VHH binders against LysM domain-containing GPI-anchored protein 3 (LYM3). Designs and how they scored, part 4

Target 1, 370 residues: LysM domain-containing GPI-anchored protein 3 (LYM3), of Arabidopsis thaliana (Mouse-ear cress) (q6npn4)
Amino acid sequence: KSTIEPCSSKDTCNSLLGYTLYTDLKVTEVASLFQVDPVSMLLSNSIDISYPDVENHVLPAKLFLKIPITCSCVDGIRKSLSTHYKTRTSDTLGSIADSVYGGLVSPEQIQVANSETDLSVLDVGTKLVIPLPCACFNGTDESLPALYLSYVVRGIDTMAGIAKRFSTSVTDLTNVNAMGAPDINPGDILAVPLLACSSNFPKYATDYGLIIPNGSYALTAGHCVQCSCVLGSRSMYCEPASISVSCSSMRCRNSNFMLGNITSQQSSSGCKLTTCSYNGFASGTILTTLSMSLQPRCPGPQQLAPLIAPPDNVPKELMYLPSPSPSPSPEFDDIAGGGSSIAAVPAASPGGATVSSSNSIPGNPANGPG

## First folded at step 7 (VHH; framework vhh_7xy4_2)

Design k35 (from h2 with K98R)
Fold by ESMFold2-Fast, scan of step 7:
Structure k35 (fold): chain B 370 residues (1-370), chain A 121 residues (1-121)
Amino acid sequence: as target 1 above (370 residues)
Amino acid sequence: QLQLVESGGGLVQPGGSLRLSCAASGFTFSSYAMAWVRQPHGKGLEYIATISYSGGSTYYSDSVKGRFTISRDNAKNTLYLQMNSLKPEDTAMYYCARPRTYWSGDWLDHKGQGTQVTVSS
């Protein structure tokens, strides 16, 4: 059983596959199974890409990963057809579907996608098309953007548990999956809506439609730009990627602001916020937009799950998922004011709203007489 | 690669003055806000001062306001901290730092190796 999204247009969308490793695999090995960029995969799971030789690090069996894919409408159904697998000794359609691809595809779906090939006996080195069901689901009543995860139900799972894990509701899960009742069985595939930060890049941009789930990162613009989606935010935050070289200009036109620079100025009229924002990648050029907004108060620091080094012995999947926690901005202010949360703040964090505002933003340039 | 190198620390008597310098390289210094932070032995990191990319705006912790002055020379890629009326409680390792340019994660993007300031009689 799997969730199938009927479709009628040739449009594409960004989507995620919820993949649980069947054995210990290197980062490059997992990326190769799906023909996805290793760095994009790591950032989707908040794994630190700056770690030396990260692509050769081993990820343990049973680790849960979000695999970013492009989802297309083919023959009336949403699926990815870009994934190919070369058979190995002792492979069967069942072992490929249930173990290698973690139940994200059925043996019958593999057979149908390769109908011109006799798959009753697999020769070593046979190249198979692996059709991966996925979801786009447009037109929600909620104002928050969502990215959809194809999740394989495990024996210990409950609808309430899955809803809590991904910050959604049993009602939303039931409705999205066209279920008559919130009943699940191990091996079922559910489309899970993940709260996300959307982009409004122009249609001619290579990364048009970029969307990032809350608590995750994405790398774009030929590896030059890194974008993050903080918990509870609808807008992504983009800055120059720390490991990138040979990039086009990242300065906002008619300004001295670099991509990612945010300046705040608190006054009696409120907080004036100036931001040099990323606006997509087109024809080798990084597009930027200088914007200004007025808020009642300047925003404080927001805590995204930190980027985690991928050690060989990382034990559990929750280590790679963003933790759903309240914004540390109010707690950070409380810590400065005398809260007992001080012990939870890293030594590298100063504490205090005014400190965080000054240090997270490149200061307040003079905007006139005062 | 980004590098921040602090200098100018040392031993000084209470009421004395020191000027710290930070040489920045590997990034467009004039486009980034900069900060000074300190860490007393066995304690957590404490914010001292922040300066905007142009030098037009400065901010200070209450513990140093009126005594310390942050400044920068964008032509020389150098950040400064002028410390006056030093007190024993100002004893700490002082770090030059580049704050994170967005609101997620740790508020410090990069921090230098530090320079020790000891205030004692």
Scores: ipSAE 0.000, ipTM 0.090, lowest interface PAE 24.5, mean pLDDT 75

Design k36 (from h2 with R100K)
Fold by ESMFold2-Fast, scan of step 7:
Structure k36 (fold): chain B 370 residues (1-370), chain A 121 residues (1-121)
Amino acid sequence: as target 1 above (370 residues)
Amino acid sequence: QLQLVESGGGLVQPGGSLRLSCAASGFTFSSYAMAWVRQPHGKGLEYIATISYSGGSTYYSDSVKGRFTISRDNAKNTLYLQMNSLKPEDTAMYYCAKPKTYWSGDWLDHKGQGTQVTVSS
């Protein structure tokens, strides 16, 4: 089952999808599946965008990525409808839902989103709307900033394990997902609250409401500004992006401070901090604000989340998979040992559990005589 | 009520041909994928072919590829199976079937009463 957020407003909000690669894919190929900016996707995962030819780097099967998306209110529930998929040879609704989109959508949800027309046997080149889970759970003004990750529960997962992995609690997971009991089933989609850094940009800024999960980065202002969210922080830190070539002024008004400059002056009355901070992007202009604060002592060195090199030189695909539907998982989308598609390898036995995501055969309609 | 009625079966010599028809009613035929399945005597149900709602995509079991052709006439609410180069192992009860709209294991929603095809000298 998927956690849903009821809604009544037309306001949009930001969310994340927890996506596990089903096969080896280039950065551009993963970004294309979701129609997201490749650079934004990499930064959401703390992957170094300055790495040479990063868009052509191969990301390995089984890699877990956070995919940034936007939520809208549709038919009283929060979801994303901006993702489209063009069908390929051998696609089925099952393989698209369970392999290509990693269980973030069901075959039934794809069918419903694409009218009453039956899509159980797909025409090649069909453009499908892929409805993706999306939740923001906007709290009161007293709520801690959080960005919500739609996470597909795996057979090995536990509530405690998921909570530990994402630095949250079983209590928070239970509350966010309105669970009557702490029971999860493989294939369930949970909304996982990730601690985040919020922004206080004015409503006229194009990046109004920018929010960044702890330990991650975001690119904004036409790729001119890069913001980070330090672990445990509630406020983002923004500086000029390393990939920018031409941008509007990033100098704070009536000062010689550039965006991102922090100065400290220790005195007997405490530490005076002066910061040239980012305040949004409007009408082609990078907005800056000079702020001053007084603290008992000057803070130590700020530690930013590390950027990691994208993986490369990954094995293409398994040529042979002798048991593509291992017991006791007889389900259509049964995947053994990772994110690689097993549809290209024939099922091991004509009896028992069988799996097919190929459009050459619509599943396993005949069990055979043993 | 959804109804699928097969016709066109019979006795044929090895190497011969038969054309099966299925008259569909009780649902919007042009909006749904359709299939042919068969059941040989004393054996389980065997998948033969499927066709998309528009007729633009067709899929076949390896046992019939190149010999059988599935087609549809949405204006007449009729599904067809052209069977050529028939073999004794093609002997079975043939069923017109409506697949489930989404696959999750058991894929058949409905199947008709069937029409017997016997390939014998």
Scores: ipSAE 0.000, ipTM 0.243, lowest interface PAE 16.0, mean pLDDT 76

Design k37 (from h2 with S31R)
Fold by ESMFold2-Fast, scan of step 7:
Structure k37 (fold): chain B 370 residues (1-370), chain A 121 residues (1-121)
Amino acid sequence: as target 1 above (370 residues)
Amino acid sequence: QLQLVESGGGLVQPGGSLRLSCAASGFTFSRYAMAWVRQPHGKGLEYIATISYSGGSTYYSDSVKGRFTISRDNAKNTLYLQMNSLKPEDTAMYYCAKPRTYWSGDWLDHKGQGTQVTVSS
């Protein structure tokens, strides 16, 4: 993992974009805005991909989605993902930045990325390069793995509200974004740390460094393998994807165990577990590892968080939760009413909360040659 | 709020050594990657080294690999650059810098006032 910094030509990192739909769009249309795989996008939001013709499902305006992106090294520095947008009638750089891409890019950034073209008048069908933010860091919370979401601050947002929504803290948000005070303004882009499950794949695997935020799923190995990260887990669990039609062998070498199979044998000495696990994708081959461990007791039935149905038309304002709400502890169930937040949010520090302030830092030194 | 103050520059002969320091304040230094960049007179900014928040990973430009060492002391909120085997082409204003965390392009979030390093016989 890395920060946005100087890099080598094969360095990559995983990141997420927090995106709110500006209008009703098909899954494929949303995915095209970001040049991402549509089913991977659905799985990042725990949306069930087994639904018939799910790629053509229409998602409602105002739905919030986590868009999974991979950032690459360009010109010796870690660059944002660049996508393409074809202009439509009445488009302006402002409407493309603020509405179509939900504030994840500024009009000025679009202009700079397309400096070789005259954007003073946008003709219908003009192909624009859209640079998108990329927040990559080493893990937070004492080396726990995390994936970072680029979140556009809205007019009603507070630091405490954002922290609660994404299961982080005002302190972590302030620190991650190098803020002198927890002051935000509408349109600011914050890097939000999401706890995640990491992988330990070899560097030659195409999915080297795969990381999945808590409560989400990811699709890899050419749509052949589906991995999940359960709430509170640090280790991902991978199994054959339900949509796979043609895949290399998913059998662990020299065994009859298939990817995802776990066998257990209880004895007086403890429980011996044998697991066929996913170890990355290389040169068209699904890599597997057969491992054995000894535990005091065999695990009971395993249950993964259920996938949700694709969202339909939404009456009035509704926002999709980017990660599952924290469950109340069993000790507090009678108090919490089954879905309540336990965090004492009214530690309302009047911590310099000026939503109107446009500067996360008071000084804006201009960098760059010239 | 965020402040980076460099020191340790000066005049040195070719083959000599210098150690630069950067005092950081106004942010939680131990949570962020840091960088050193330089600007020769009349030229653009040149990247030289980057260090992770813990100090566990370091990266260098090809022009300084094997000669310069970046390090940090999180307890003192201080970043260092040990420069060995200095060459005339290392003559530049040296800046302590904090990289941007959520946007590319202009990858520097903040840069200090700089300290001049002159390598001349």
Scores: ipSAE 0.000, ipTM 0.150, lowest interface PAE 15.6, mean pLDDT 75

Design k38 (from h2 with S31N)
Fold by ESMFold2-Fast, scan of step 7:
Structure k38 (fold): chain B 370 residues (1-370), chain A 121 residues (1-121)
Amino acid sequence: as target 1 above (370 residues)
Amino acid sequence: QLQLVESGGGLVQPGGSLRLSCAASGFTFSNYAMAWVRQPHGKGLEYIATISYSGGSTYYSDSVKGRFTISRDNAKNTLYLQMNSLKPEDTAMYYCAKPRTYWSGDWLDHKGQGTQVTVSS
C-alpha cells in the first residue's frame, strides 16, 4: 500500500514521517523508537524545549507528530534504514508495522529488509531493521525546496481534505505521488509536499541545507540562533535565541546590525531594504550577511506562498519488489465507511496550533524572495 | 474489459530508433499514470519509464535515460515510447502497463500482450 518514490541518485535528503502515537510515550521513548534526536523531534513539531524536563514529558496516544529522518536511495527506492526495533513479548510483524509504526511500513517490507530469515515467529529481543518509506524529490522549477511528509491515509480522509490540511492541492498531491486518479484507501502512504523555508548556507557550514516546514522553527548554531518559518513564508527568519547566553558575535560585519535587524525606507525612487541575515554556523562562528537593495515598493502583507512542485525533468528509477500482499480487504473498506473511524479523526494540523508569530512578518526582507 | 494493445516492435540495428505505441481502452485513460516495462528473454520484468496522467511528469530507469522518451496523447488514449540509440541490451518484450495507484508488492494493475524489440546486427 505504500507510495514508493523511484530514485536513481545515491543522494540523501531530509524528510518527515507523519506519525500517530499508538500509546502514551515519553518524548525520549518516541525519539528512541525512531533513533532520532529528542530535541530535533520536538523542534520539528514546534514544541517549546524550554519546558523543564521536557524529554521526560508524556505525549498522549493519537498525537500526530512529524518525525525528522534522513532519506536515502537504496535499491532504486527512497527509504530510511536507520531505524531499528527490538522485539518484545507478543510482537508480530503485523503489530510492529500497523500499531508501533502506525502503518508507515508494511509487514512484507520488514521481512524483506531483514534478509531471508522467516519472521513468521519472532523471538523476544530480536533486532529488526525497519525500512521507512520517504520522499526527496530534488529541486523545483522555481529553485525553491519543498519538504516531504510521509502521511498515512486514515478512514475518512479525502485528497481534498489532506490537500487543505497541508496547504497543497489535489493536483500537486496526484502529481508528486505519480497517481492517475485522486483516489486513496485507508492505510496508503502519501508523499505530501509541505511549504517550507529554505536556507542558502555555504557547504562548509554545520547547518548546510537547513530547511524548516511552514509554521515551525529550528534552533541552530549551538542553540544560539533561532530560525522560524512563518505560515505562508518562503524565507526563514533568524534571530538570537533566548536559550543560550554564550555565543559568538551575531553582528553583521562593519555595522551595528544584529541578526534579525531589518529596515525598510520608502522614497520617491523606491524602497531601500537593509537586512542583517544569518548565513550558517562554521567552526564555532556564527556567519552573517548584510544585504542592501533598492526595490520599486516596500514588501507588504501577502497571501500564502504558492505550492512548490518537483521538476518534471528529474530522472527517477523504480525497483519493483516482489510481495504476496493483497489489496486492502473488504473488511477494511467497511470500517472506513462505518463512522467509528470518523470519531477517531485527529485534530487540526500541529503546525497551525503552535505558531503565534503569524502577525505581519511577511513585510520584512528576511521573509521575502530577496 | 481493460485492454492495452502494444505495437511498433521489430528488428533494428544497434544505434537505430523505434517508436512503440499502446492503445488503451476500457478505462478513463486520461485519469491514470502509465508505464513501460520490459522483459528480456529468461529474466524478470524491468521498469523502463513512467508518465503522469497529464503528461507533465516523466521518470526513467538509469539504463534508458537520455535515449528513451515516454509520452502520451490523452485525446487518442495512446501511450508512446520513443527509443533512440538502441543497444543489444535493449532486446526484450516491451509491455504497456497501468500501475496500481498504491501497492504492497504487486505494483502492476494491468499489462498488455507485449511487442517484441530485437536489437541485432
Scores: ipSAE 0.000, ipTM 0.107, lowest interface PAE 18.6, mean pLDDT 73

Design k39 (from h2 with S31K)
Fold by ESMFold2-Fast, scan of step 7:
Structure k39 (fold): chain B 370 residues (1-370), chain A 121 residues (1-121)
Amino acid sequence: as target 1 above (370 residues)
Amino acid sequence: QLQLVESGGGLVQPGGSLRLSCAASGFTFSKYAMAWVRQPHGKGLEYIATISYSGGSTYYSDSVKGRFTISRDNAKNTLYLQMNSLKPEDTAMYYCAKPRTYWSGDWLDHKGQGTQVTVSS
């Protein structure tokens, strides 16, 4: 069972997918599976992008990642249809749904999204639309901003465990997912509310509605600006990204203040704060706002979400994981006496070869470089 | 209204060849995967081969791999099975079949009336 959000507007909104790697993959390979920016994906997981050649770092199987996606309203429900997968030898709708996309989509949903052709037997190189769960729950009377994570329930999961892991409550999970009782089954997809920092950018900005979950980062303005959320600060903090790119001016107009500069001056009448803040990205221009406020006491230093090193392939974990699984199709001779439950055996791979190598993204340029 | 009509069966000696044809009507043949299955006398249905809607991917049971070739002509709405190096154990009623788009257990949507293939000296 999957939680769905009904919708009527054509407005887009932002969401997250909870994705567990099925095999060892490079950062670029994971990003290509979802057609998302690899650096943005790393920052959504608080992974430090200053590490050399971080985009080609190999992430281990079983690693959990938050994948940023954009939701659209289609046929009265919110979902993401921007993800495409190019089929490989030995692929089945089942292996694509359950292994490659980690149960975030069902074989039936893939077939429905690609209804012009029968996909019960896949042609190698077929481009498939992969409909992914996506929910924003905009327009409700929420007391705090939240970004929603589509989470696939595992056999070991409990409602209390999921709530604790994502800093929410069983009550909030039950309410968000319109559940009468807190009962879950493996393979269910839940919408998990993550407390977040919202932006107040103008509607004409390309990053209008930017929202970042607590303890995380987002990259915006064509890789020029990075923003972080720490709920204790009550606001999104943005500064120039550490990436070497050509960017429009990040200086607040008629001042020497650079984006992210905060100065405080204490006096007998209180603390004067001067801040050069990010106000969105429009027509190739980084918008800035210089603001001054007076507070009774000067705040402490700006808090940033902690960054972690890119996860490594830890040898001891690999000792306990099965080898990248060859998923041989059942021998059809076994079916002759038993009935019609049949899976196709790829004609191009008679030896039971794995469908995808740990260093390959199906049908993507990142597989072959190149 | 959906019809599958097989032809091309007959009596052949071991080591011989036969080509089966299946004329499809009543549905958009070019949009669907197709299959050949067989049923030996007194036994259950045995899968032989499948072909994707475009003909770009083909799959075979181990018992016929290297000897049989499945193909299709979407312009003629016709499915074929070329059978070479026939063995006595290939003796069966052969059916052209349309599989279900997604299946769990029951994978056959429709099958034709069949054509008998007998391999005997």
Scores: ipSAE 0.012, ipTM 0.508, lowest interface PAE 8.4, mean pLDDT 80

Design k40 (from h2 with S30R)
Fold by ESMFold2-Fast, scan of step 7:
Structure k40 (fold): chain B 370 residues (1-370), chain A 121 residues (1-121)
Amino acid sequence: as target 1 above (370 residues)
Amino acid sequence: QLQLVESGGGLVQPGGSLRLSCAASGFTFRSYAMAWVRQPHGKGLEYIATISYSGGSTYYSDSVKGRFTISRDNAKNTLYLQMNSLKPEDTAMYYCAKPRTYWSGDWLDHKGQGTQVTVSS
C-alpha cells in the first residue's frame, strides 16, 4: 500500500483536517483560516445550524474540529490543499505553523511554498500560501467506505488511544499510513480513516463523490440539501436543509414525495419501502430518485446523527486576549436626535497584540505621541 | 543520517534496458513506501514510480507504465527500477526518494544524489 499516487489536475477528493483551536475564535474566523464554508464546517462537527446568527458564535480555545476540505492534485503526484494567510503583528513562521494552523503545516513547508517571498522579516499584511495535508485512499482493509482525517499527534497520544477516539483500529491506522510498526511521535501527521456513508451521484454532479463520516452532517446543492450518516443504517440520508434559500424542486418526479420521505409497509412477504432520495446537484437542479424496494424487515425508527447546540457567544471579550480593533456594531449605532453623554466608554481590545495590556499607557497627552 | 545511494545508470541505446539500484540506510527501510523520480537536463522533477512498504502495491506515471518496473528487497534495504524499451526522452538524472508519510505540497522527505541515464546512439 502506497502513500503516494499519481493524479490529474482534474482529480479532486473530499477529506478532513483535524484542527484544535489555539484561541477563542468566531465560526467565521475559523472558516476563514481554511477558506471553507462556515455552515459546512459546523455540520461536519454536528453543530446545529438552525440557530440564528450561528456564524458569529464563539468557538472556545482547545475545541477539536473536523474541517471539511476538497483536495486537488498538485504536481501530478499528490492531492493537496493550499490556503492563504495574511500576517499580523508579531507573527513568525513558527507561530503560524504551530499555533494558528495547529501543527498541520511546518515552518519549513511555509518557507518552501513561499520561496519567492523574503521571509526574513514578515511585514504585517503579507499574504502567505499555507500548504495543508490531505489524505484520499480507497476504503479500509475491510472494504468499508471511509473519509480520511489528517490528525496531528500530541505528546499524550497513543496509537490505541487515537484508534479508540475515532472508532478505528491500530491495524487500520498502521496500514493506511504504510507503517511497519505502530510507532508515533508528537507532531506527526497521521491519516485516520473515519468510517463513512458514500454516495452514488453521477459524475456530472457538482457534489460527485460526496462522502460523510459516521455521526456527521454535510451541506450540499447550494445549501439546499443536508445529508447525514449513521452507520447503523449503512446509508446516507438527505433532506431539505433548515436554511431558507431559493432552491430548485425537491419533489420526486410524478409523485407527492418530498426529498427525504420514506414510506414503509410491512407484509407477510416482507417490508415494502418507497423512498424519495437525493441523487446529486447538476446545473442548478436538485436531482431526485423515487425508488421502491422489498426488504425482509422494515427498518426501525428513523435515526439522524445527533446535533449539538452551538457554543454561546462570550458576553464580553477579555482584555487579556489579543484582538483586532472591532468594526462598529449596529447595536452601538447612535440614534439620530442625540442622547445623554456618557462619562466613560468601554475600552476596545488592542489590535494585533499577542497579550493585551492590563491598563493605561502614560505619556505626554499635551504634546501628543512622543 | 538518512542515506540513499543510487547506482546502475549509464549510456544505453534506444530500445535498451537498465536496472537501477538504491541502497538505503539510516532509517527502517522496510517500514516506508519508496519512490523513483527523475530530472531531465534543465527541467523540473518528474514522478516515475512508487512502491508500498511491503512491495504489494506499485504505481507508475503514464510515461513509463508498461516499460518500467519498481521493486524492493527489504532484507537488503535496496530499491530497484527495471527500465525496458528505453527512449531518448527517458534521458535524465534518476533519484531514489523517500516520500513523506502524509499528504502535503512537499511530498519528498529525502532523495539521493542520483544516477545519470542517457539514452542515445
Scores: ipSAE 0.012, ipTM 0.422, lowest interface PAE 8.2, mean pLDDT 78

Design k41 (from h2 with S31T)
Fold by ESMFold2-Fast, scan of step 7:
Structure k41 (fold): chain B 370 residues (1-370), chain A 121 residues (1-121)
Amino acid sequence: as target 1 above (370 residues)
Amino acid sequence: QLQLVESGGGLVQPGGSLRLSCAASGFTFSTYAMAWVRQPHGKGLEYIATISYSGGSTYYSDSVKGRFTISRDNAKNTLYLQMNSLKPEDTAMYYCAKPRTYWSGDWLDHKGQGTQVTVSS
């Protein structure tokens, strides 16, 4: 029950925006459009942050990115209020809405959010509030954890195509968005449920409720800890971030085990596992838990989603290359939709018959009697 | 060609009631969630209520919960808002709206021209 319902003004959640770049932009420039942390944005897209000067790498036009944001409750509707845009030469409300923010906001929504500003006069350097839509997953229902992606429908899109791209179903998309039929139009914004790993951190942790989409990474604990959602297992795995410098101890108490260390010892009685796990961030302290378990067989190494090298910083002027005959047709590529193996198999209820993957999505307040 | 036309607004005394109607055309009304939003003079757009495509689920802002009732008649392509126990704070231009998504933001995929509700002596 989390896509639209009355909410308190203090209620917040984690969410994602589906964003397609309108032009070549540096990582820092894209991050500034959404007031998000640049390296967290890269990790949400499985881009390797260990590269030197990664924040100044240029991301190409047409690249699809998942932008991690925090939703707030405003007048009973969840939306991002942290985003501000400083106008540039030749900007119009239309170009800001449709090109710069990729249709995630309308010109009219910008106008309403800035009602005290005369938007008929867009002087260079005008600071605008950009309200971006978002949706929250309510994990209190007995569904598998999911994180919602706000996705702008394009002219080539179909419900079946979107469902396949994000490893969900037409039924789940229809239910989450309270639609009676799977009818979409270009410019519509859909809440797309992405299967995710949830955390069990204590409520006093500042990252209480941390949730990570399958196949993605997140930074937490002030850039000190990097977490990922393991494909297929829905298990969150955390380790020290490659950029960590001024961090509190990441050693598990009364041991020499560091965060992310997993040791296994196979014997005739089974496999004994010792794990130093991340348990949240509180008052500047990285919380760790040392646990020991006995399993029939030792697990293999963690099968984390592969990290992608950031794009090369090449001149914007393309080099001439002779075309082969016949010339290949340009094809659309999409980083966010291609690599996920989640939601391809029907889900089974805990004590009952096998059911469709739609049972992984919380009861949408907008879902009708059937 | 999507069109939303509101009616039923007017002047009413505090504690009174009004029923707003919205006639929808140019899209398959029965397959979409619908909303009522309002805009007080000189203020931003405020969410009031949302109803699912079938009418089976309804949601309200805290300011109107228990006083307002949203409903729909899919056979007539019409959305309704029954407003009871009206307060001066309910004075606003009321719009029926089709969200871009079920949880769409302050300014929706489409909204009508509005109907004025004034609650005063």
Scores: ipSAE 0.000, ipTM 0.317, lowest interface PAE 11.5, mean pLDDT 76

Design k42 (from h2 with A33G)
Fold by ESMFold2-Fast, scan of step 7:
Structure k42 (fold): chain B 370 residues (1-370), chain A 121 residues (1-121)
Amino acid sequence: as target 1 above (370 residues)
Amino acid sequence: QLQLVESGGGLVQPGGSLRLSCAASGFTFSSYGMAWVRQPHGKGLEYIATISYSGGSTYYSDSVKGRFTISRDNAKNTLYLQMNSLKPEDTAMYYCAKPRTYWSGDWLDHKGQGTQVTVSS
């Protein structure tokens, strides 16, 4: 299997970019580089979103993140769906490619993607299209659904080391990348297959094609639904998100079952299993499916990968200090009031359920067309 | 400036043979794996064959395996594709390519201008 997959269809898929921070950046700053929802980015890396003001936490230089993106076919090549960057005073195509985007794109690719613009002089505030390479590969093996990570090879990397890091094999890496040469070089980009949990949502759902890497989480349905993928699992588990937002009903039709509820009843004929599962997000509505099955034995308890604390430069004890006590009398009035909601939902894709089946965008609703 | 220049294409009858050449310049040819890809009219790009930097390993798509042979001459900075037992479905523009890596969404770092191969019955 040495053939690299050609891209001729205008289909899309969910994919991951392997990104290493070039400097200390806030969560919101990293998310802005890729036009992704910051909360979804944190969950893709199993980082706990319940920490106060997590979007302003500083992520340290050299931290590795999996950035969830929509991968599309443009000009015969699979790349990110219209990622954009606004230039700064000292930017060069080289610094944008090698530092800001961590080698996920070349200066030449940026130039080609912006062919109408003379990039020999970069003015502050110039909006550049950044074509970040990605992989879909039609997964024909339904026993082992894979999500592909675009990984930039570092000087210390070996094929065996990369395989171990991402729980794959040298054979799988070699086959996926159609390698004629057994060697890798620093700066090479590899497609790394990650074991994942797939979904079977209808094509009109805004989260059609949702796929979650093993040991990770995803946020969907306008921050209303959180899905997880347990290590070794092929099926995702979805439940109501901890974020308090205005959500449509998460109850399965004509039942008392809430999304995520699984009940089992052992009988002489076997185990009767009733599950209220998530079936996608369409036109502002959370779709649920109630299923009943008879199995020989009831399934054991499921365990979810734990969420980790966000990286920070502040001792954890200080993060949990109570808010300063309110003053009995405010120093002065304010116009805004400052009673903003913490749980902002990403905008649902406009008319996702009414969009033609040919407009298949399986990505995060927060990154859909505005 | 990295350049790949293909030659050797043309019109050939079914069952015939052609040898494509690619002259590479502007990079250390002997240090990189190389590829041949093709694009039939109105269709997408199709991967045909790859060869390791040393020429010690070669890989082929199922559609050409046993009929095509990829080879290289590192002293001459030249990549070759020997095509035997040509079929009408082999009709395409053939490109010499340098992969950016051995994989990414933009898997081709550079692709030449191409050379047309037409197999007519």
Scores: ipSAE 0.000, ipTM 0.090, lowest interface PAE 21.0, mean pLDDT 76

